# VHH binders against q9lxz3: the designs that were tried, part 1

All scores and structures are predictions.

Target 1, 367 residues: q9lxz3
Amino acid sequence: MVTRRRSKKKKKTKRKKQSSKEKEKYQTFINLPCDLLQLVISRLPLKDNIRASAVCKTWHEACVSLRVIHTSPWLIYFSKTDDSYELYDPSMQKNCNLHFPELSGFRVCYSKDGWLLMYNPNSYQLLFFNPFTRDCVPMPTLWMAYDQRMAFSCAPTSTSCLLFTVTSVTWNYITIKTYFANAKEWKTSVFKNRLQRNFNTFEQIVFSNGVFYCLTNTGCLALFDPSLNYWNVLPGRPPKRPGSNGCFMTEHQGEIFLIYMYRHMNPTVLKLDLTSFEWAERKTLGGLTIYASALSSESRAEQQKQSGIWNCLCLSVFHGFKRTCIYYKVDEESEVCFKWKKQNPYENIWIMPPLNLIDLPLFDHRI
Unless a header shows other numbers, all headers, positions and changes below count from the first letter of the chain; antibody chains aren't numbered by Kabat.
ipSAE, averaged over its two directions, is called F for ESMFold2-Fast, E for ESMFold2 and O for OpenDDE. V2 adds 0.75 times the mean of E and O to 0.25 times the DockQ between the complexes of E and O.
Where letters were taken out, [cut] stands.

## First folded at step 1 (VHH)

Design g1 (framework vhh_gefurulimab)
Fold by ESMFold2-Fast, scan of step 1:
Structure g1 (fold): chain B 367 residues (1-367), chain A 122 residues (1-122)
Amino acid sequence: as target 1 above (367 residues)
Amino acid sequence: EVQLVESGGGLVKPGGSLRLSCAASGRTFSSYAAAWFRQAPGKEREFVSAIYSGGSTTYADSVKGRFTISRDNAKNSLYLQMNSLRAEDTAVYYCAADYWGSLEYTPEYDYWGQGTLVTVSS
């Protein structure tokens, strides 16, 4: 289904619920933090003169058009030593410094649909946090190992939101825990361990078409279908070249991609064939741009070939005290490097801003 | 121990071309990151282009489509082919190499040449 977009997943399934959600979004955007509001305004063509009533209608119409076509993921850097973070927009090459005291003691676990999943290892508290609205949705506590991964299916504002993690791997069994929004407690499911003997951990988890795709540190791909309560391990593995120093898995419109990074070689891009469950190398992305980090990935279909960000891999690399956002053009085999250096070490994650973020009250004040 | 020596600078007309060379002694460029930087009079030193250990390349926005970085592993040399030169390309050009084994995407340039002057004027 060519017209099926990632954003069209079951987020607005009820007309009444959708109307209520639209009112909530509008009210939430009115309360946008000052620094983030300035960042949003700075992306607009006439950012310094947005008050004329006749211009406000044309501006609003232009911004509505831009939301669908030009909205790109933003990169968040979380300090490992301080309660601070920095937001970076690679398309505009702009930074915004933000502080969320409410996230003190929390580490980031996953990002999807404009929401972050945060975990406090001292209290075992789980928290959904939206950095654009500052909305918080606390979840039932769960003990997690330091290297344990957790994912969710969609925004916690949806009744279909599902939290997913693998809590235990033994020689014979895999223990999976899930939580549906508004449930009384975590659901525990136990399955036979069909993965490599004594595998250590899952590196990447992606949700697509109702299924969680879980990639292990040994290259095994497992599937969890929560509707069927079904666990399956694929027999094949993606080809992994020697010297790979990182991998990223992403989803776009039902398609699953895997990126292997190297220090001494160009990155390898693979796509999963959903009928055969075999991986095939790709030399072009057909205008798709993939934004990859260790904890999450995002993607965007570009319409303009003349854009500096078209058919690209936007790789977030943090090593030592350096932070980089590297754009690799897949079909041109060339790089564009945007980097900055900070004293404190940071974790990073990509996040997609909401499509309605640009609908601010400033655009609607007309005479 | 490692020395980098630039050559090929000179006076050239706007729209002209020039090829810079950097010869390395002590180590080769083939398995390391190497780059060209420039410094115009009264300005800070800026990045121009890099070639990484795997052969991938990057360019500053101001030189994309006009400059090409390359290296010759047999001659231990790094090159910068400069086409469609502009007055704003006038600068001292420096060759740099990262031999510390830093991550390819975050190289630290520890070895530098003395520079070669490029002047673009009519």
Scores: ipSAE 0.000, ipTM 0.109, lowest interface PAE 21.8, mean pLDDT 69

Design g10 (framework vhh_gefurulimab)
Fold by ESMFold2-Fast, scan of step 1:
Structure g10 (fold): chain B 367 residues (1-367), chain A 123 residues (1-123)
Amino acid sequence: as target 1 above (367 residues)
Amino acid sequence: EVQLVESGGGLVKPGGSLRLSCAASGFTFSEYAAAWFRQAPGKEREFVSAISTGGSTTYADSVKGRFTISRDNAKNSLYLQMNSLRAEDTAVYYCAARYDEILYSGPDDYDYWGQGTLVTVSS
């Protein structure tokens, strides 16, 4: 049967590549001398990575470049009625109103590296959209359920860009569809469903170190390795407390975090131990700031306490009056409300602006 | 296994009435907020109405005064009473549930969904 042949072939390939990928992962982290080099190298293709080795000779230049790269994410709010959008910078408390007629009929699915993934449920069209350049990159059509989640690995301008979606066609099987840049069609893979039978819906997808992490609404975590075409359900589950008012999963430099929001108590921050696959509560983020939304998340490490917000959660979840976006300081258990526009968590998303935002069409047109 | 099963759909004339039911099983329904959504052919899912664990309700502007949402926790059931039906109400109606006290109008906010029941309003 086609399903048996796929499973057998995938398992054989997975074992060989898994060992190689694991060694590559550890070797990459061990060989980086500091966070500055980690940030620079992680963003550059091979040719530019060679060029970056010259930058390491001048620490002052590297620090200046790092500061430019360390821009805060912006919050984008969507309107369903008039193609109007509001882009908000919480660090400077400023916004701008935008009009994107090219997005008419589209809904947002995911955000990464300054790009939005948009889906039109009437035409089945998928579109990458950059709100800063207004570049559009259409992708092959795909039939999707309204509540189906999607993710991508990196900017669509890269040949390594991978689109990913996961769904349960029947309770017995998981269907994964992927699309690599320049492919002729979507690749479909089917795996035995080893998730909990009673609670098999996917809420959060995060890409980290070549792997997609998929969280169910019951806290079951699964991963998909596209290089191995491998699906694995992890044994650990986060301790979920009753009355949660939202759940966010994020990634920072290979570390996976989970945030539970509550109406009447402080947020809980959990970190995944990648060796044991167990979740542990965190009372400090060590200067890390997490920008969390229902569809995707961003994170930034702060170099100095005075240079920005540190050890904070920036959340786009409505808890009540004035709480559509908050800064929550994890170690101080204190909060500040910044925005009051939306209560639906799927009508907003965090997006990372490019290094030279001032030189882009957005500022030239001032729409 | 978690299931939501809608029933009560059918063909009705403009100005008529229809009562939809949704039977919940496999979870403690009384702890969940619940909602009705609808989807007309070629269109995206649209919010109709929601009800909290405590019985508070909210309605889309297009159905206010015509539709009434209710729940019966003892029977693990959700209901939608539809009055003064219009041709524009023709759609597949879905029930949905979320573990939360807060009412949301976005379909992506709900954890569990039924398969839907067709309502056709025509002469």
Scores: ipSAE 0.000, ipTM 0.127, lowest interface PAE 19.4, mean pLDDT 70

Design g11 (framework vhh_gefurulimab)
Fold by ESMFold2-Fast, scan of step 1:
Structure g11 (fold): chain B 367 residues (1-367), chain A 120 residues (1-120)
Amino acid sequence: as target 1 above (367 residues)
Amino acid sequence: EVQLVESGGGLVKPGGSLRLSCAASGFTFSSYGAAWFRQAPGKEREFVSAIYSGGDTTYADSVKGRFTISRDNAKNSLYLQMNSLRAEDTAVYYCAAVEYLGDYWSEDYWGQGTLVTVSS
């Protein structure tokens, strides 16, 4: 019989903890067809997925592929009062606090491929830092203005790593400095100023298909090709509504997006046509979710339409003395679908965690 | 409510036969691949057999030639015909289903299991 007061008793069934014999278990599945291999692997929590990836190349590739599908960018918060750092995983609502005394006095400049570029304005030292491994790669000193932007092309462990910054913008000239991995010192290049005759500072820099794209505070888009040592200003300007209070330029698989934030309306998303260099507004991202902050961005292609992160913008902004992560659905007329707030007088930046976590000290109990 | 319910387990003598059934409800079974797994006392869960949505089948070496997997999409059911049963086939048998959507897999579904005991 059914009565109005019949409720299902939810008894938690205690799971048997995985034993140290987990590797022996995975040997039984090594010859499974690909579709059933994925059925087995998709049921594993992250810790067991990491263990399964150690069985063989096929399982390693399947486990890494599933991490790419399910892994979201992490938000790193900088507290300069006690040299503390907070890593936050929005997908699992988990965080951990870390202390990096080696970064005392440094501010964050850029994030790409799991690495942070840090700058100390008192010593003029630049430092690549990996928060997951605690590896440090120091760079030659460089004087930087407080509002100066810097970017890099890929991880500093690659021989193709290139640092890029615009050090000055004068009436007639642009001064660009670059540093190639294994160089002895910074390379300086001077080009004619082809920007509009207004005061120009660079707000956003992204690297795509071998080229740095630089957006100014006046909406000018400039291009630097390091292989040709070529600088040019593109003819188009992004259409912008009055009252914009934030701007994020992002890259995903060779495509460039621009997001304008507004105080009293939903953000607008534009995509650059790389043939015409014209901006066009987009009402959908085809399952892409963009994680953006003032200094860097990350992206994830989400395949489940029922997921709350499908076709979303996750924007790290500063409002009312708090840093907050605001979610917007691009294909729905929703003003805000989710908010996460953290007290933060300093910077937030998105970072992509590494795909192979098995050898990382941060993932043994703190994350 | 999504459910997979196994039936047909029981006690059988060596050399005997059993037919296991799995009834699916709450989802479009015909688009899903389906499989049988088993877990013997004191051993890890192991793969037994699978059937794709299109009807292609695969088998573990230990059961090949003795077991036959089949499906009936009109009845939302999966079957395992077990012949020439051996003492080492004694296990709890589990039904599983998953859908391949191109570049990723759907959420997988699992039954509660049915016990098969082969003994003299």
Scores: ipSAE 0.000, ipTM 0.116, lowest interface PAE 23.0, mean pLDDT 70

Design g12 (framework vhh_gefurulimab; at its last look DockQ between E and O 0.12; V2 from the best seeds 0.00; counts 0 for: pae E 16.2 > 2, placed apart)
Fold by OpenDDE, look of step 2:
Structure g12 (fold): chain B 367 residues (1-367), chain A 124 residues (1-124)
Amino acid sequence: as target 1 above (367 residues)
Amino acid sequence: EVQLVESGGGLVKPGGSLRLSCAASGFTFSDYYAAWFRQAPGKEREFVSAISSGGSTTYADSVKGRFTISRDNAKNSLYLQMNSLRAEDTAVYYCAAGTEVYFSYTDSNEYDYWGQGTLVTVSS
């Protein structure tokens, strides 16, 4: 019984090595390293940046990251000679000249949320002006003294916008005027003057959490609560008396900061304790960038920017510097200077540009 | 050489008037802000009044309505008309000039040039 060992021919299934067609990975811009992509995108005008952001997620992220650079406040200078405005982006070192004949005779009083408060001392006209859109919101007329300061709470496009000024300080009384959005008239409030009799000019005004904080040249801080029609002089004084009014006051998320410097002195930063109403010196900005000018100051909590403008004071003027924008690093006690025009602190102000600058032919976006 | 020279100080009775003058030389005064400061004995120097190159004026509250600052650019001169003088107005009055005001007209540091001062004494 010859057991025929059926030799199972192992069919060597020739696995056809499908030649992995090297998909010639068409090196598309989609596969660019992130750094190169950013480099390319950085060369795109904003319009093209927006277009590029639609290509893919990676491009979108890269494009958006580069757009954030444009969210820094700009300096605006108003020329008295030709009714021109010069906008300067210190971060990009870009200039733009604009003409606003409609603002002839007007001066800048305050800036907040991308709007300028403008005053004409000849006609007593007040208006909000958006230099980016050229929108104007007229206000009721108001007579203002030369040294009178004004502030507003938010953009005039908001129904909650409140305009504030101290119109008179006498020995006995302080007169405050406020204007609510869509009001017909100024509201006048009179309070007993509890300020010290000498040198009580309000130099800085900021709005925070429903309250106007007013700083005098002597370092006295007062507050006005519009909702309560309440006025009070706070007991706190800065530890170092800003001898004279070389100070800037700003607000950030409910916190009040005071920056002061003397001629030939580095800036000092103070933070207000809202409980004790005392000022404490800060040796660090804690990641804040403060854009300070005489009439208005902006603050941003920004991440580290490639421009190096981070965690620093941005000053339109610096001790002894008349034609420079100065970045002062508080933590390092160091400064970086960018040359600009001769600046008048009463003619220069920080302004926040709109997020959608795409439609603004302000800068040659071709570069 | 830049120089500011005050004059017109003196003794005056309460309620009286006095006019101070400041003569500028060595620079184009018309291009400058000008101001008066005063320093009473034992007190700090304080702002009195300022006038811009364009003629805009500001006053300390303590002198508002009583004092008038003016300038004559053709004469390179600054003036302070002081009326209704009080004992507390007794001080050395200083003329000052500055090119630009960066922070406040009340800030003495904003002024580049100073006179030597003129004494005003208000006494019965």
Scores: ipSAE 0.005, ipTM 0.279, lowest interface PAE 11.0, mean pLDDT 81
Fold by ESMFold2-Fast, scan of step 1:
Structure g12 (fold): chain B 367 residues (1-367), chain A 124 residues (1-124)
Amino acid sequence: as target 1 above (367 residues)
Amino acid sequence: EVQLVESGGGLVKPGGSLRLSCAASGFTFSDYYAAWFRQAPGKEREFVSAISSGGSTTYADSVKGRFTISRDNAKNSLYLQMNSLRAEDTAVYYCAAGTEVYFSYTDSNEYDYWGQGTLVTVSS
């Protein structure tokens, strides 16, 4: 029903375009109106968006604005020579080749907030590395087992950064080692092992709301609270279907998700109820996109349902000794595969690029 | 009854060769990934080599060019030909089999079945 509020008798100016000039006659690419510039830039892959941001201040502002909305994780592939790296944007199917001689002899352990945690098994050296700035932050040495997992809480540029590793040397006890910025040595804490008898290792670690969540090869979930020096094995176990080939655990805005991958059936997505510590199967992600790899995962909220990555799992999986990036639409139960070159699964990881890429040596041009 | 049985281990001089064999029974070996892992005294278990059901192979950098993995599905057998052996190759070698691997063929936890191991000692 039309009322005073619904009346269309307004004399409000419909357009204000007439108030200076006919822009269409002499427009150039650099002088495009903001709306057209954003449309052009929105069609560029991340690499080209970074290059475009170097053109001028207006383009820089438009590119950064679009990155805030459209920033996607990059997948880092490691070469067999340990000398070269490939950054890959799966949405655009484009790559950027890099050479990092400073990482020779190092393997990747974890990724968070644009930083990689690297480990040299021959020297026992730990190193934070930022592939976008090439900054290195060395950490105190630590002897680690071949399949021992590590994580950290936030970027090493923060005073609150905490390194974390968990292992079981004897099946009766869990050993946790942590390193806090400016400490003299690693802190060791020992707890009674309350996990199942067939527990052998920890496969997935995520940090959320001040605690580390650790998933075992038997599907048991445990948490470590570094502020309380508290270790607890949670009562809930995920409903795991027979024949799962692996799992990914990820965090988004305080919520914990678990993905079980199966060769001959659709992936299963589970969400942890933080009150009951029970896992519940999810048939939709509510627009969330999860980027999963063996050592760590990233996630983002997608705003547009028409986006190719709405309710999507972007999985860096291993098939026939080849790394394959798989896009799986949870709501459509459909899979699109992009096959990649042969690589070791431990030598690939998702990483979130920083928003201000224009000033980074990754994309610098020598004069 | 699922079983993996290794054989062929022994004492060999540096520069020598050994061929390890693994006999599989109780499951359809041809459908499985197979791998060799090793564990030296006082060290952690490490990946050596893997072979897919289709015959694609991969190797740890420390053994590339010296070791060759192969399989005979008709005989339900896995092999590791080790050439140019070094003192650092001294270890217990384990045969492993797992379903199709999606995440990591180098992770021991991806494998469902394991042998008891065979000792390889490289010394003068």
Scores: ipSAE 0.000, ipTM 0.230, lowest interface PAE 14.5, mean pLDDT 73
Fold by ESMFold2, look of step 2:
Structure g12 (fold): chain B 367 residues (1-367), chain A 124 residues (1-124)
Amino acid sequence: as target 1 above (367 residues)
Amino acid sequence: EVQLVESGGGLVKPGGSLRLSCAASGFTFSDYYAAWFRQAPGKEREFVSAISSGGSTTYADSVKGRFTISRDNAKNSLYLQMNSLRAEDTAVYYCAAGTEVYFSYTDSNEYDYWGQGTLVTVSS
C-alpha cells in the first residue's frame, strides 16, 4: 500500500464546518490535531495500528511513534500439533496465530533481542529465529547433553554475537562451548568444576557487561568471561530458598535481578551486589517492569503507563490458576491475573517485538 | 487412552548401571514435562528426576551426579541412566507426565499420568 502526502491548508480550522458538501471533509479526517490523532490511534489493537499506518505520512508517523511507546514483550508458544506458533501481547490481551512449518520439531533454548535460539533434538540442528520477521540464521549442529544450557550475547545479525553453552558431564568438570558469528566450528573449553557437591543443573543464564552469569538450581552463581576464556564460581549465595521451586533471572543495564518464586508465597525480588556477589532483597521495582520466564526474560525500565502493565513483575508461571499470566505489583504486594492459553512455563517465553512493525505481513485469521 | 510403560529394571550389583525407559502413547509427549519417581519397600514415593518439555532438568540430592534423565520426543520416550548404583536405590521406579505445575516438579501431586513401575534391585 502507498500513501500520498497531503499539504495542510492555512486559514481554515478543523473545527469550522458549515456544509456537508465541503470538499475538505477528507482532509479534515487526515489532518486531525496530533493530540486527537494520538488518542484515536492509542485505542487501536496492533493489527489496526498497522492498517492505520498506511493511510498517509502523518498517520504513519503517529502510528509508529505510539507503536514504540506501547511496545512491550510478547509471549510466544509453538503448537505441538501443527506448524503454527502463537504470539500473545498481554498489554492488549490479543493473540496472533502464525504458521512456520520449517520449525516443526524445534524447541526454544533461549531468547534475547527479539531472537529465539531453537534446537531440533532429532536432527541436532540449531538455529536462530526471529518470529516477527521470520528471519532464520542456521548454526553448526550440536548434540545437546541432558544438562546443557545455552545463551547468546546479542542478535545473531551482529558480528559480535557469541553463542554460549555450558554442561557438566561429570561432577569434576564443566564443559563450555562457544561459537562466534562466522566461525567454522565450536570452540570447546573444559574447566574444573568448583561448584558445591549438591549442584545439579544450570537453570538461568544472563549476559551482562561481556560476561555470562550462570545460576544453578542450588543458587550458586558462576561466570564465564569469553574474552579471557575464564570460568569461576562466585563467592555469594542467594537467600535460603534456592532454585527447586522456581526462579527467574534477568539483566537490566548491568544490574542483575533474581525473582524467587514459591507458588504459596509472594515472589521475592533480589538484586545482585556486584561487589560482594550477594543478593539483596528489593521492596520496590523503582518503576521497572520485569518480564520473566524460565528460559529467558525481558526487562523494561520506567515505562509510560500502559493497560495494567507497568512497575510490575510479569510472570508466565502459574500461581494457582490455569491458562493465566500473573502480574505482581511488588509495591502493593498484590497480583492481577489475565486469561491466556495454558502452557508449560518452560515452553512459553518472553520476546521483544521489533520497533519497526510496518514491514511485517498483516496477520491472517486463517492459517 | 494415555499409557506410560516403563522397562529396563532388574537386578544389579552395587556400583553397577541400568538404563530405564518409559514409552508414552495416546498423547503428544513433547507437550509434557516428565519425571521419574521411586518407592522403596515401606516408604512413601519420592522424587528422582524431572525434565521439562524444554529440556531443563532437576534431580533429587541423593541421585545427583549418578543419574541422568533424558527424553526423545521423536520416539515419545523418557529415559533414566542410573550409574554407581547403591543399595538405597532399590525401589520400584515410576514414569510420570504432566501438563501443569502449580508448586514444584518434585511434588508427585503435580503429575497427571503414571506408569505401573519397573523394579530395580541393587544387591550383592
Scores: ipSAE 0.000, ipTM 0.122, lowest interface PAE 16.2, mean pLDDT 71
ESMFold2 (binder alone), look of step 2: mean pLDDT 84; pTM 0.851

